VH-VL binders against q3adg3. Designs and how they scored, part 12

Target 1, 154 residues: q3adg3
Amino acid sequence: MFILRLFSPAFGEIEADESQIFSFPEGLPGFSHLKKFLLIRHRDNSPFFFLIAIDEPEIYFILIEPSRLLADYHVELSCEQQGLLHLSEETPVLSLNIVRIPPEAKEMIINLKAPVVFNLQEKIARQIILDADYPVRYPIPLSKVKEKADAGTK

## First folded at step 5 (VH-VL; framework fv_sonavibart)

Design k13
Fold by ESMFold2-Fast, scan of step 5:
Structure k13 (fold): chain C 154 residues (1-154), chain A 126 residues (1-126), chain B 103 residues (1-103)
Amino acid sequence: as target 1 above (154 residues)
Amino acid sequence: QVQLQQSGPGLVKPSQTLSLTCAISGDSVSSYSAAWNWIRQSPSRGLEWLGRTYYRSKWYNDYAESVKSRITINPDTSKNQFSLQLNSVTPEDTAVYYCARDIYESGDWYGAFDIWGQGTMVTVSS
Amino acid sequence: DIQMTQSPSSLSASVGDRVTITCRTSQSISSYLNWYQQKPGKAPKLLIYKASSLQSGVPSRFSGSGSGTDFTLTISSLQPEDFATYYCQQSYTFGQGTKVEIK
């Protein structure tokens, strides 16, 4: 059991368990050089997560758990994609989507086309482009997100 | 500096296949942070996105619904280029065709086309 | 698909004038709206991305604002080289364009 400590300009001093660290074999688009990320949940029961680059903590992404907001959203992976993520039927998996929250916006934008899929057992993750015809920019009112997040905000 | 250079015939007969190529310099066609698009422009339809190809662990293609049954966009890593094939052309396909890059930033597509090819005027007539 | 409407379709203005072009969307798109300039015979050129971010190399007289469904492109002091058609774009859909003619 190891505990890592790092400083994030956005979040201050962070203390994290090694189990929260994920390997991204290809990084993320625009950040292929960043291979290790820390995944933290904003608050208990919050739909929001933060994904922070271990080697460059000023770089982070905001993710949501889409099933908390969109009942008809389903992440269906091809056999090839399951192989890239080392998934089997019994593998615990978490699927989250990156969101953008512009400073003055009344809405957040979710990338439903390209979820980030986490293999919770092997601690590897990848952004996967789905075959399904989902939008890359799906708007959700921030008022609805705040309501669904148990009055928590970004 | 990234540049896109287009080539291909400007005249094609109805029912034939239109083929255009876009050569990339200053970036890789398999760049993880980019997608490579074909966009056309005509007086009747304005600017119309046709499709894109991009590399994310494997190659992916997305196509506009209006051309989906007739279009193929192919990357060529060895030549650092990508191409457009549009089958069974009609006079309605007469347009200026552009290739363009859209940038992938912070794990998401912003959908901004920041680099464009010079354009190719394609006329479909018998 | 999200419908986009640019207004006006065309306008005439004098050098030094302030020009405003509007783009309206049928559904909210937050700030994911881009603006392009196209001069006759040339490819479109990106001016503004994500509603208000100025593209590198673009003169500061160009600015963008708005969020949700209403967006504007402003040219604070029109120059002769600004004769062009301007397009807004979100996702893979473009507006119909606004032609700016210098009087």
Scores: ipSAE 0.011, ipTM 0.568, lowest interface PAE 9.5, mean pLDDT 84

Design k14
Fold by ESMFold2-Fast, scan of step 5:
Structure k14 (fold): chain C 154 residues (1-154), chain A 126 residues (1-126), chain B 103 residues (1-103)
Amino acid sequence: as target 1 above (154 residues)
Amino acid sequence: QVQLQQSGPGLVKPSQTLSLTCAISGDSVSSYSAAWNWIRQSPSRGLEWLGRTYYRSKWYNDYAESVKSRITINPDTSKNQFSLQLNSVTPEDTAVYYCARDIYESGDWYGAFDIWGQGTMVTVSS
Amino acid sequence: DIQMTQSPSSLSASVGDRVTITCRTSQSISSYLNWYQQKPGKAPKLLIYGASSLQSGVPSRFSGSGSGTDFTLTISSLQPEDFATYYCQQSYTFGQGTKVEIK
């Protein structure tokens, strides 16, 4: 059993299970030097996750589970992309999208073109550019997000 | 430090193909965190993004709608460079052409252009 | 399709002045609004990315702020080398530019 303790300026002292730690072989765009991230769900059944860099905890990303908000959004990976993520037919996967919430904004911006796909068995993850023509900057009202998040919590 | 060096013709005849090259030093054209862009500037239209190429698991290209039918951007990993080909040029394609690197913030693919080439003035006239 | 309106189109200021340039977008955007400086005969230079992050090597007198549809570039104490045209940019769309002339 491995328990990680780190201090995040945004989240304070964090204790994490080894199972929440993911390797990013190529890092993330703009952060290729960061190879280890902690994935934390905001709260039980929340569509929101935080991805925190282990080596530089001041760096974090907010991710959302898009299927909770967008019924028509489907992540289809090519054979090459599946290979990069070590995915087999029965591998459990989690697909999340990075979001931005501008200050005082009434909308959240989701990157639908490039989901972050997690191999839950091997604990590796990558941001994958989809072949489908999804937008990089997709706005969604915060009122709709809260409505769906609250329904999912129940 | 990353540097971009441009080369190509300054004068092109109408209906011909414009070809420009951008050589990269201090970074790899296949760098996972970078995208390589062509941007032009004219007095009438200002700064106008034309397209980009980037490598993640394979090469990807994005092109501006206004030039999409005429433009091709190609990487060359052996020479660590990327090129622009613009077909069927008209006098309206007269501009200073820049290559530029796109940086990323928080995993968003649409970042800022942090390194620019020196620019190539292209005149389309007979 | 995002529309960008940059204002003013030009301004004149004295060394030591506080200069403010604004950019208004047609829709609420994330922090991916960027600011550039361009001097005559040169390529644009990135000053601010993600609305408020100062690019490495850029003097601290430059700052960015804003949210939603309204964004601002501020030069806290204008210097002679700040004579230039400034551009905002978001999602592959550039503003029309603001020319800053030092009196």
Scores: ipSAE 0.017, ipTM 0.565, lowest interface PAE 5.2, mean pLDDT 83

Design k15
Fold by ESMFold2-Fast, scan of step 5:
Structure k15 (fold): chain C 154 residues (1-154), chain A 126 residues (1-126), chain B 103 residues (1-103)
Amino acid sequence: as target 1 above (154 residues)
Amino acid sequence: QVQLQQSGPGLVKPSQTLSLTCAISGDSVSSYSAAWNWIRQSPSRGLEWLGRTYYRSKWYNDYAESVKSRITINPDTSKNQFSLQLNSVTPEDTAVYYCARDIYESGDWYGAFDIWGQGTMVTVSS
Amino acid sequence: DIQMTQSPSSLSASVGDRVTITCRTSQSISSYLNWYQQKPGKAPKLLIYTASSLQSGVPSRFSGSGSGTDFTLTISSLQPEDFATYYCQQSYTFGQGTKVEIK
């Protein structure tokens, strides 16, 4: 597979194949000029992912797979939003949410209102603002996150 | 609770450097959850974002293309403030200058300015 | 970059009126559009973020809606303190403003 190597100040030298590269047609809020990102899972079966801008590797986001922590969280997209992501009934899709972990914090904060939805087949992604009344700032105790992350490891 | 207080000269001569300071209370200039912005407003250009500074593992700056060659935004962690330096000013730089906080909501950088300084009217004239 | 057109540039209204201000983007965005209120001599104040989320402390008569290229700010029942200029903003670009004046 094609191997991309880049240096990230936060993560050091990283290697990725083409399957981890996603196009963001609109970029992300505040970063509309950044159209290509690497998606890296923290470790096998971890709920955490890192999204790193290829053109500016110092820019990155921490994402979480919310279904691993919140059983009642469901991402439902409008027909227009599905069209923007080139989604069909059979398209494999991954939905992740950006998290903030303040220094020395006891909790992490998840943006449940605006998931980042990935079309795994066409390698495009967008941050979608859901119609559902989910909070932009949803706190989760770090102890609960650690418990769920550890339970998922081999 | 978080407040931004601006200081700096109101009158600057053409070709000089404009220097403004924004003092932060209730939050840290090196806060991981915040970015610190300069925005100006003039009748001819309206509201115009100039740039920002923010801390991750190191300091980062982003600048608007229109001012990129003349602008520097610097944090000062010891005084908990950040400053704007705009070189080679012309009458076109006459504006009210604001500092503003942009917050990361759950890591998102959505560019919403939730806290603003009081503004500084800057006139560039001889 | 993405251009923003705000309409109308100004409007006249009476207390109690329903006021709607529109912001149109030159290309589709993911709804990361914010709305601000500015009174003479004051800094702008954040009202709505991510198209429809009400900023804490802002009265519930303010609401935002829209997606793609068309976004609206609505004031359901205009109050005397609401006479001001309103701005939309996305990706560090601001609209040209809409002045809401007394009729």
Scores: ipSAE 0.014, ipTM 0.552, lowest interface PAE 7.2, mean pLDDT 83

Design k16
Fold by ESMFold2-Fast, scan of step 5:
Structure k16 (fold): chain C 154 residues (1-154), chain A 126 residues (1-126), chain B 103 residues (1-103)
Amino acid sequence: as target 1 above (154 residues)
Amino acid sequence: QVQLQQSGPGLVKPSQTLSLTCAISGDSVSSYSAAWNWIRQSPSRGLEWLGRTYYRSKWYNDYAESVKSRITINPDTSKNQFSLQLNSVTPEDTAVYYCARDIYESGDWYGAFDIWGQGTMVTVSS
Amino acid sequence: DIQMTQSPSSLSASVGDRVTITCRTSQSISSYLNWYQQKPGKAPKLLIYAASTLQSGVPSRFSGSGSGTDFTLTISSLQPEDFATYYCQQSYTFGQGTKVEIK
């Protein structure tokens, strides 16, 4: 069992186990030198996740679980893309999309063309450019996001 | 609003070092949303990417394999510019050299060069 | 190591023609494909990024399509200012270019 402890300027002291650590063989766009990331959920049942670079914890990404906001969104991988992620039909996977929330904005921008796909068994992940004709800039109202996240009593 | 202005010599002798500078206006050389590239163009090799420099939490450099042993790309935050140094030049290095920006936004890497300098014709001749 | 092939290497066209240029990569990769226009003596100009997204200020007669290994740039109604060389680019590798010349 391995316990990782790191300090993030955005999140303070973080303690995580090895199951939350993912290898990114090619890193992420603009960060090809960062190969190990911590995946943490914002809070229980939140649609939001944070992906934090272990070697440079000041670098992090906000990810969203698209199935909680967009019923028509489906991630379908080619055989080549499945091979890159070491996927078989029985492999558990998690697919999340990177989001931007500009300051003062009323909308969140989601990249639906390039989800980050996690192999939960082998702990590897990649940002995959889908063959489907999804937009790279998909705006969604923040009010809709808050409604889905806070279903029921606030 | 963002503009790139190049400066440097037009003639370089074989075995010498080529030095070019790209001055940035309207953006910061240390911007998290940008990488700063050198690209050259010759009739024989076409458009050829040489390398880039960019700031995230520290400075990073990436170089094309063909020039890796001879190339250095350096940022200068005080002057808001970046430079190219190419050592031991040969006539094969004769080309038009461009500096260019590509944009990164929280995982939105397109590898697209949206702003280019005017270009500098460099002739390597004795 | 990505190999990029543009077809055709050159073409002759008339104003008003529909022009299509294709770019074929040696293998599907995790990188976006972009298109550029270059006129003599000028730097390349970005037209389309991420295969199909039109750059701001570029006329709507330009469009991009494709995924995987095969990509297409289309000019729906060629104008006099469109006679130029066009390049595809993916993962810091450029195609060899397609010259669009007056017929």
Scores: ipSAE 0.277, ipTM 0.755, lowest interface PAE 4.1, mean pLDDT 86

Design k17
Fold by ESMFold2-Fast, scan of step 5:
Structure k17 (fold): chain C 154 residues (1-154), chain A 126 residues (1-126), chain B 103 residues (1-103)
Amino acid sequence: as target 1 above (154 residues)
Amino acid sequence: QVQLQQSGPGLVKPSQTLSLTCAISGDSVSSYSAAWNWIRQSPSRGLEWLGRTYYRSKWYNDYAESVKSRITINPDTSKNQFSLQLNSVTPEDTAVYYCARDIYESGDWYGAFDIWGQGTMVTVSS
Amino acid sequence: DIQMTQSPSSLSASVGDRVTITCRTSQSISSYLNWYQQKPGKAPKLLIYAASYLQSGVPSRFSGSGSGTDFTLTISSLQPEDFATYYCQQSYTFGQGTKVEIK
């Protein structure tokens, strides 16, 4: 058992398994120098995740599992994109989308055009721009998010 | 509606420090959704990004390699502005200087500069 | 750092023409390329972000396309106010510009 311990100003003392560490070969847009991130789920059955930069824990992103909220959302990767992520048909994959919650907002904004796709076996992840015509800025009411999060917990 | 307004000197002598300020209205300099940039434009080098400052629980700065040893970009939350200081200027620093905002939306940095200041023409000459 | 090659450096066109400007990048994965319009004495204005998304308030005659290393800005029917210099930008690196001049 290897336990990673790091301090985040937003989350305090964090203990995580090494298996939750993902390599981002190109980082994330705006953060290309950050290549290692810790992925943690907000709650056991929550659609929310936090992605925290290991080398700079002040930097973090909020991600959501979109298929839990949007039944008509499907992530289809090109052959080239599958190659970049080392994906085969049998590779376990997790697709999450970064969200923004503006101050005082009644809605959160989801980037449906550019999911972050995680290869759970090789621990490599990338933000992929989909060929599908999804919006970059998709608003969803926070009340709908709470309903779906509560349903996922039960 | 977000606006950026620049102020600073138009003439600077070689070896001196260039100092410019960008005042922000309609957004906060500490906005979690924004980064605040300095970009210059000259006939010889075209549009050249110099650096940015942004707030994410603490202040961060990123600088272009070409100016990294001479540049400082500082936010001022009390005045809702940010500044550029460029040390040891040479005639090659002659350019129009712009401040600009890039935003991330839905957790994604596009590096797109959606709001620009009016520009300050800076001549480095003795 | 990303190297940008923008072509042509200048072109002459008439009102009503279809104008295409190309940007080629040294990187091969991201579609995060942005397009700007600049008129003399003014700051650049964002037209297109993330390769193909039209900035709010920009006329629909402007469109962007491309992926990988090859990107294009198209003006479907050039108007008098479109005579300007156009720039592409990716990862905080700008192209050298294309000046669209009246024929």
Scores: ipSAE 0.015, ipTM 0.626, lowest interface PAE 5.6, mean pLDDT 84

Design k18
Fold by ESMFold2-Fast, scan of step 5:
Structure k18 (fold): chain C 154 residues (1-154), chain A 126 residues (1-126), chain B 103 residues (1-103)
Amino acid sequence: as target 1 above (154 residues)
Amino acid sequence: QVQLQQSGPGLVKPSQTLSLTCAISGDSVSSYSAAWNWIRQSPSRGLEWLGRTYYRSKWYNDYAESVKSRITINPDTSKNQFSLQLNSVTPEDTAVYYCARDIYESGDWYGAFDIWGQGTMVTVSS
Amino acid sequence: DIQMTQSPSSLSASVGDRVTITCRTSQSISSYLNWYQQKPGKAPKLLIYAASDLQSGVPSRFSGSGSGTDFTLTISSLQPEDFATYYCQQSYTFGQGTKVEIK
């Protein structure tokens, strides 16, 4: 088992095991050259995750577990999209959405149209554009996010 | 305030190398929250992104497919500037050339060009 | 490669008019669409980034909206300094431009 040690300007010194490393065959929009990311949960009961580029730890994304905030949000993948992610009905999968928090913000913006889907078994992930008519910019008050995060269900 | 100042020749002969420089003030060429771009504009082709350079533990360069075989974008940390070299120019490379910054903000990368140089008109002719 | 189509290619308007410019992308992708204003002899100026975020220093009469493949730039009350060419941009690809001319 490999222990990865890296320094992130945002998070300081990080130690993570190999199971937290995911391959992104196409990277992410604007970062096609970054193919390996570290996925860290903010804390055990948090809806937040951080996705940190291993080769470029200055680059990171904030992701949220949308099911904890939006009960009616469902990620339905086409057969082609499932194939790209090597998914079968037995594959453990995690679906998260990238969020943006503007400076001095009172709300968080979630990209519900394009979740990042993780194959937890094969350690491959992709941002997938859903066929469903979800918004690319879905605002949610930060107070509501904090309220739901503090409630905790794990 | 961040400013970009361009310099370079206005006339280049076909088959020669076009060389332009963009000097940065108010930010560092090795800033982790920025990438440094070259964009050109011609009446026939409109606005065309040519490529970018940026520093994140090492230097990265991305180039547009149309110019990839002829282009080099090179940072100079000691002078706080970056340059464009475009080899084997043809009359189709006649354009106004701009340098521009794009930014990383709030945990996302927008690819938005928030600061531009003044532009350099380049004519490729005999 | 993302293809960008702006409509209209040009329009005539009067001071005080509401102006709407649209941009269609060939792919449904994240909110990285940006809008620029360019005046003759000048570099483009960023107005809107990430589809709807107003760039610092840009007047509030400018707004952006849209998601997926359809995006709109709106000028709620056109001013004399707003006569210019407007461009959308996504993933380092620019639209062909919309010229806003005095009527």
Scores: ipSAE 0.013, ipTM 0.581, lowest interface PAE 7.6, mean pLDDT 83

Design k19
Fold by ESMFold2-Fast, scan of step 5:
Structure k19 (fold): chain C 154 residues (1-154), chain A 126 residues (1-126), chain B 103 residues (1-103)
Amino acid sequence: as target 1 above (154 residues)
Amino acid sequence: QVQLQQSGPGLVKPSQTLSLTCAISGDSVSSYSAAWNWIRQSPSRGLEWLGRTYYRSKWYNDYAESVKSRITINPDTSKNQFSLQLNSVTPEDTAVYYCARDIYESGDWYGAFDIWGQGTMVTVSS
Amino acid sequence: DIQMTQSPSSLSASVGDRVTITCRTSQSISSYLNWYQQKPGKAPKLLIYAARSLQSGVPSRFSGSGSGTDFTLTISSLQPEDFATYYCQQSYTFGQGTKVEIK
């Protein structure tokens, strides 16, 4: 339908399809004023995604698909949480977790307690705090992440 | 400038409910970037996190396993405060109780308590 | 089931000394850890978050470092107001404290 153009200080000039734009009805914690984000996969078969605020492109988050690194990680939503995301049994969903990579660090830190869940059909997403006792800060060696990413690109 | 002010010091009898309140100024209890915590300190157990409440699309609570069956943390948006209720107290619950904020910024919870209340001494004795 | 051990439990120091406090975890975990200062009758005060980030308003003589299972808080030149108990904290678990007292 149309091509979005924006300038990101981190990524330069970006052209993206409208299908990559998601509405965040309540924004993200600390960024409640930002309601629209662009979701970009780093590259084909990469576990990494970037979430860039449309209205303030200097604001972006790095997200990972954790099931590709952590086999026992599962996102289970309550009926109430499913309602907030307009989910039905037939709705395609994507669940990603925000990561932090501190400068000079040998590990990344994944927020497993609060995934960002995307309704791919209605283009609505929310960060959901899970009832399960997952950690807010889960460290994983960067060498392990690279190994898993490389295995997918053979 | 964010400040936390506690009320409810004193003596509680065994088997009763402990009730404490933390009033917030300079921020909203429903702030999207904050979680509101209760932490206690005793000579026998040191600093011990009890639980937290926070608002996203609705109110959520997390509680420490050791108190999970007895604890309730409730926000009050109209008064801009949050409270602790701890049921069936025993002398082991004698401690200084603190409320504290941890913040969520840049897509991460630091788990760091940047603002603390003044503390409330609670003695459980008959 | 993570255990956090601070060492030493207490130390005696003089103004101007370099003081180092160590926090060790029972498991190899993130270099992400927070440090607090507590004076008698007062609530703890955040000094360092995320292992090495200095909290706004905290003097630059305080620094944090660490990797794996070992984390340190360093005071480069101890001042009179620095005599206090110091705590490390990770994932809602606190260390048992290190009392820094006058020599």
Scores: ipSAE 0.015, ipTM 0.546, lowest interface PAE 5.9, mean pLDDT 83

Design k2
Fold by ESMFold2-Fast, scan of step 5:
Structure k2 (fold): chain C 154 residues (1-154), chain A 126 residues (1-126), chain B 103 residues (1-103)
Amino acid sequence: as target 1 above (154 residues)
Amino acid sequence: QVQLQQSGPGLVKPSQTLSLTCAISGDSVSSYSAAWNWIRQSPSRGLEWLGRTYYRSKWYNDYAESVKSRITINPDTSKNQFSLQLNSVTPEDTAVYYCARDIYESGDWYGAFDIWGQGTMVTVSS
Amino acid sequence: DIQMTQSPSSLSASVGDRVTITCRTSQSIYSYLNWYQQKPGKAPKLLIYAASSLQSGVPSRFSGSGSGTDFTLTISSLQPEDFATYYCQQSYTFGQGTKVEIK
């Protein structure tokens, strides 16, 4: 019922449902003062999401759903990490990874070591450092990303 | 303003343990946005990263391969500081030791050391 | 293991000069390269992070550029306080340093 309206320099005027708002109890590294973020999917069936800070909308992150690009990537949380996110077997969860696209780059860099895990029921999220040996800087060609994104629109 | 203060100059005998402390003010040792590093500098090896500790729901430590078998870095949340212990020192461990903060931004570790302690000269000799 | 070559190892310059220091890596590191200034008896000071981002409080005469394997630090108009040793750094590895000396 509640419609959030904010202006983002990158995205213009945004209207979003409050169900898209997530609390980050510790914020994000480098942005601990930002505790509330809006999660928006780029388009239907896109692997891309945008995470926009509600209190400072000029700050946003690009996230990707890694299973759409990397079949062997699995997010396994310890019991302690599940507790921090209030997860149980029946809790709907979304796991996304932050990406960087350097200027003039041919590749997108994915942080596979530290996914952002969203509890879709309680609307809390955290960036979690996985125990697995995933790289912090995993490059993937932008051509491969575009190919998979474009395939979803036909 | 964030500031790091290190233990004073030291003389350590070969085979003993080197112990240094870095006290933090203006930030928390358990800050979600930071990692806390030890870096040394010598004429023979230049600037050499030794390891780091950081808090993300639990404490993590990473160590340079060259010292991994001899090094321990420990945080102390009650005193807001972290320490370095380097075992079985040799004259090659003679260096100026710095503590430093590493910036972590949500997509990556920048590996950028934005705040440094004043340095501690450590001499290893009999 | 990624190797780094910093050049030149030393240079002589006068106040007002444009100074350029180069760092090369054996394989691509994208933009994950930082630059530091160190004066005798002092800890290194961060100048540039992520190849081109100016650290807060650093004068605008300092700039960084490059991506992949080739990176440069430029001082557009050298000041007396800029005579120091400069280091590039990536993934916990530091370059060997470039000493900027008064001519």
Scores: ipSAE 0.033, ipTM 0.664, lowest interface PAE 4.9, mean pLDDT 86

Design k20
Fold by ESMFold2-Fast, scan of step 5:
Formats: C-alpha cells, structure tokens, sequence
Structure k20 (fold): chain C 154 residues (1-154), chain A 126 residues (1-126), chain B 103 residues (1-103)
C-alpha cells in the first residue's frame, strides 16, 4: 500500500493510494508521453471522475459514466480491443467517457465515440475508438446531468 | 489574436543547416494547452509534419521518422518563439516551411492545426 | 504505416454546386480527422476538426462526416471563394489534396 501525494492546480493537494493509479500504454491522443494517471471519483455514487496525469498534474480530464445518463449507450469491444486491455469474462471493467464543459455553457460535451476503458484488476486503461457510429461531440444539458447525479446519490 | 510570424525566404546549399524561427504573439510558447509544430509542403511530397515542441512540466519534442536524425526543434521562452534546425540538407528538402499550433483544451485533443504562420520558401540548390 | 488517400485528386465545379471530397485511411485508428482549405500562396486554414465539428468563423455550407476508415467533406453550395485545394489530416499525417477548380 502506497500513499501518493500530488499537487494539482485545479484540485489542490491530492492524497490517493496506488490502487487508483492506471497505466496507459499508449497514453491519450495528444498526450502520448503521459503513461500514468490517477483516477478519482468526484464523490460516492457520483457519475463524475477526474483523470489526472501523475507526471504533469496540470493536465487532467473530466470523465462521466455514460450509462447513467444515456440508457441506449453501450460499449461493445472487439476481440482485438479486449486483448489489448487484457480483458476476460471475469475481469472487472469500468468504461467512462471524457467530457468537456466550455466556459459559460449550459451543456457539457461527451465523447461517445471514444470511451476510456479501465481494467480494474491489472490497472491498465486505453481510449478505444468504437466501430459504432457514435458522435465525438455529444451535447447534454447540465441540468439533466444534475438530475441524474442526484438520483444516483439517493 | 494569436499570430505566428516566420523567417523570410532562404537559399541553402546542399549539406548545410537550414535554420528558421517562428515568433508567437497572443499565446505563450510554454502554454501547457498548446504544441508548436513545423510542417513543410513540396510538390513531390505534399504536406509533411516534421515535428513539435511543447511544455508539460518540462519540454518535450516529437519528430517525424523521415527527418528524426537531422532535425532539432527548440523553444525560446525569453523571446516567446521556437526554431527549426535541419542538418545536412539536400534538394529534397526544398519546400515551403510553416509553423503551426495545435491545441489541447481539457477533453478536446483532436490534434487540429488552428493557427499557421505565413510560410517560408526554402530552396536547396548549389 | 497508415496512409491517407483523397478522392478525387481534382474536380471541376460551378458556383452553386454541391461538392463532396472523400478521405480514406488504410487503418481505422481514430475518428479524429480534420479538414483544411488552402489557396495559392497561403497557409492552410482549418475548416473541420474531429470529423464533423465546424471551426469558428467557417461558413455553415462546409460540413464533415464519416467514421472508421471513410470520411467526407461536403460544400453544400459552392461559392467563388471556395475554389481552393482541400486536405484531410489525422494525427500528423496529411492526404495528398483535392483541387477544386472552376468548370
């Protein structure tokens, strides 16, 4: 068990255990040099997560659990993609999508085409480009997100 | 608002070093949301990305495989600019050279070149 | 190595025409593909990013679509200022260009 201490300009001092650290073998598009990220859930039962680059904590991403907002959204991985993530029938997996919240906007934008899939057992993750015809920039009202988040908490 | 201004036209002899600079205004060369690129264009090879430099707690450089052994891209934070050095040039290096920015807003890393310099024509001949 | 192929390499069109340009990648790695316009003697200008997102300041007659290995740029009603060469680009690899000329 190891306690990681990290200073993030966006979040201040962060303390996390090593179980929250994920390896990204190919990084993320535009950030191929960043191979290790810290995954933090915003709060218990929140659909929101933060993914913070350990080597460069000023770089972070906001992620959401899309199945809690969009009932018809399903992540189907090919055999090749499952192999890259070391997934088996028994492997616990978490699939999240990166969101952007523009300044002064009343909506957030979700990348539904390219989920980030986490192997919770081996602590590896990858952004996977789905074959399904999902949009890269899918807008959703922030008011709708709050309603779904509140329902998940209760 | 953001502008990139390049070196003027140049003639370089084979085997010499090509040196170009790109001055940045309206943004910082050390901005962690940006990367600073060199791209060239020739009739024979079209548009070719050559490499980039960017600041993320330290400076990083990425270079295209075709020029990796000959190329250096350097930032200069004091003058808010970045440069290209290409060693041992041949006539194949004759091209218009552009500097360009790609940006990475949180959750928005599409690698699009949104701001370009005006271009510098470089001729490599004896 | 991944290759980007544009089709056609050139086309002739009249003002008011609908113009479609395609870009095909040899492998499906990413849906993040960008489109640029270049006029003679000028640097390329970004039109579309992430396959379908219109860059700020670009006229709405330009649109992008596609996923996987096949992508298209459409100009719904060609204007005189649209005669130019168009390029697709995906993560540091460019297509060879499509020249749109006056018919």
Amino acid sequence: as target 1 above (154 residues)
Amino acid sequence: QVQLQQSGPGLVKPSQTLSLTCAISGDSVSSYSAAWNWIRQSPSRGLEWLGRTYYRSKWYNDYAESVKSRITINPDTSKNQFSLQLNSVTPEDTAVYYCARDIYESGDWYGAFDIWGQGTMVTVSS
Amino acid sequence: DIQMTQSPSSLSASVGDRVTITCRTSQSISSYLNWYQQKPGKAPKLLIYAASSLQSGVPSRFSGSGSGTDFTLTISSLQPEDFATYYCQQYYTFGQGTKVEIK
Scores: ipSAE 0.014, ipTM 0.583, lowest interface PAE 7.5, mean pLDDT 83

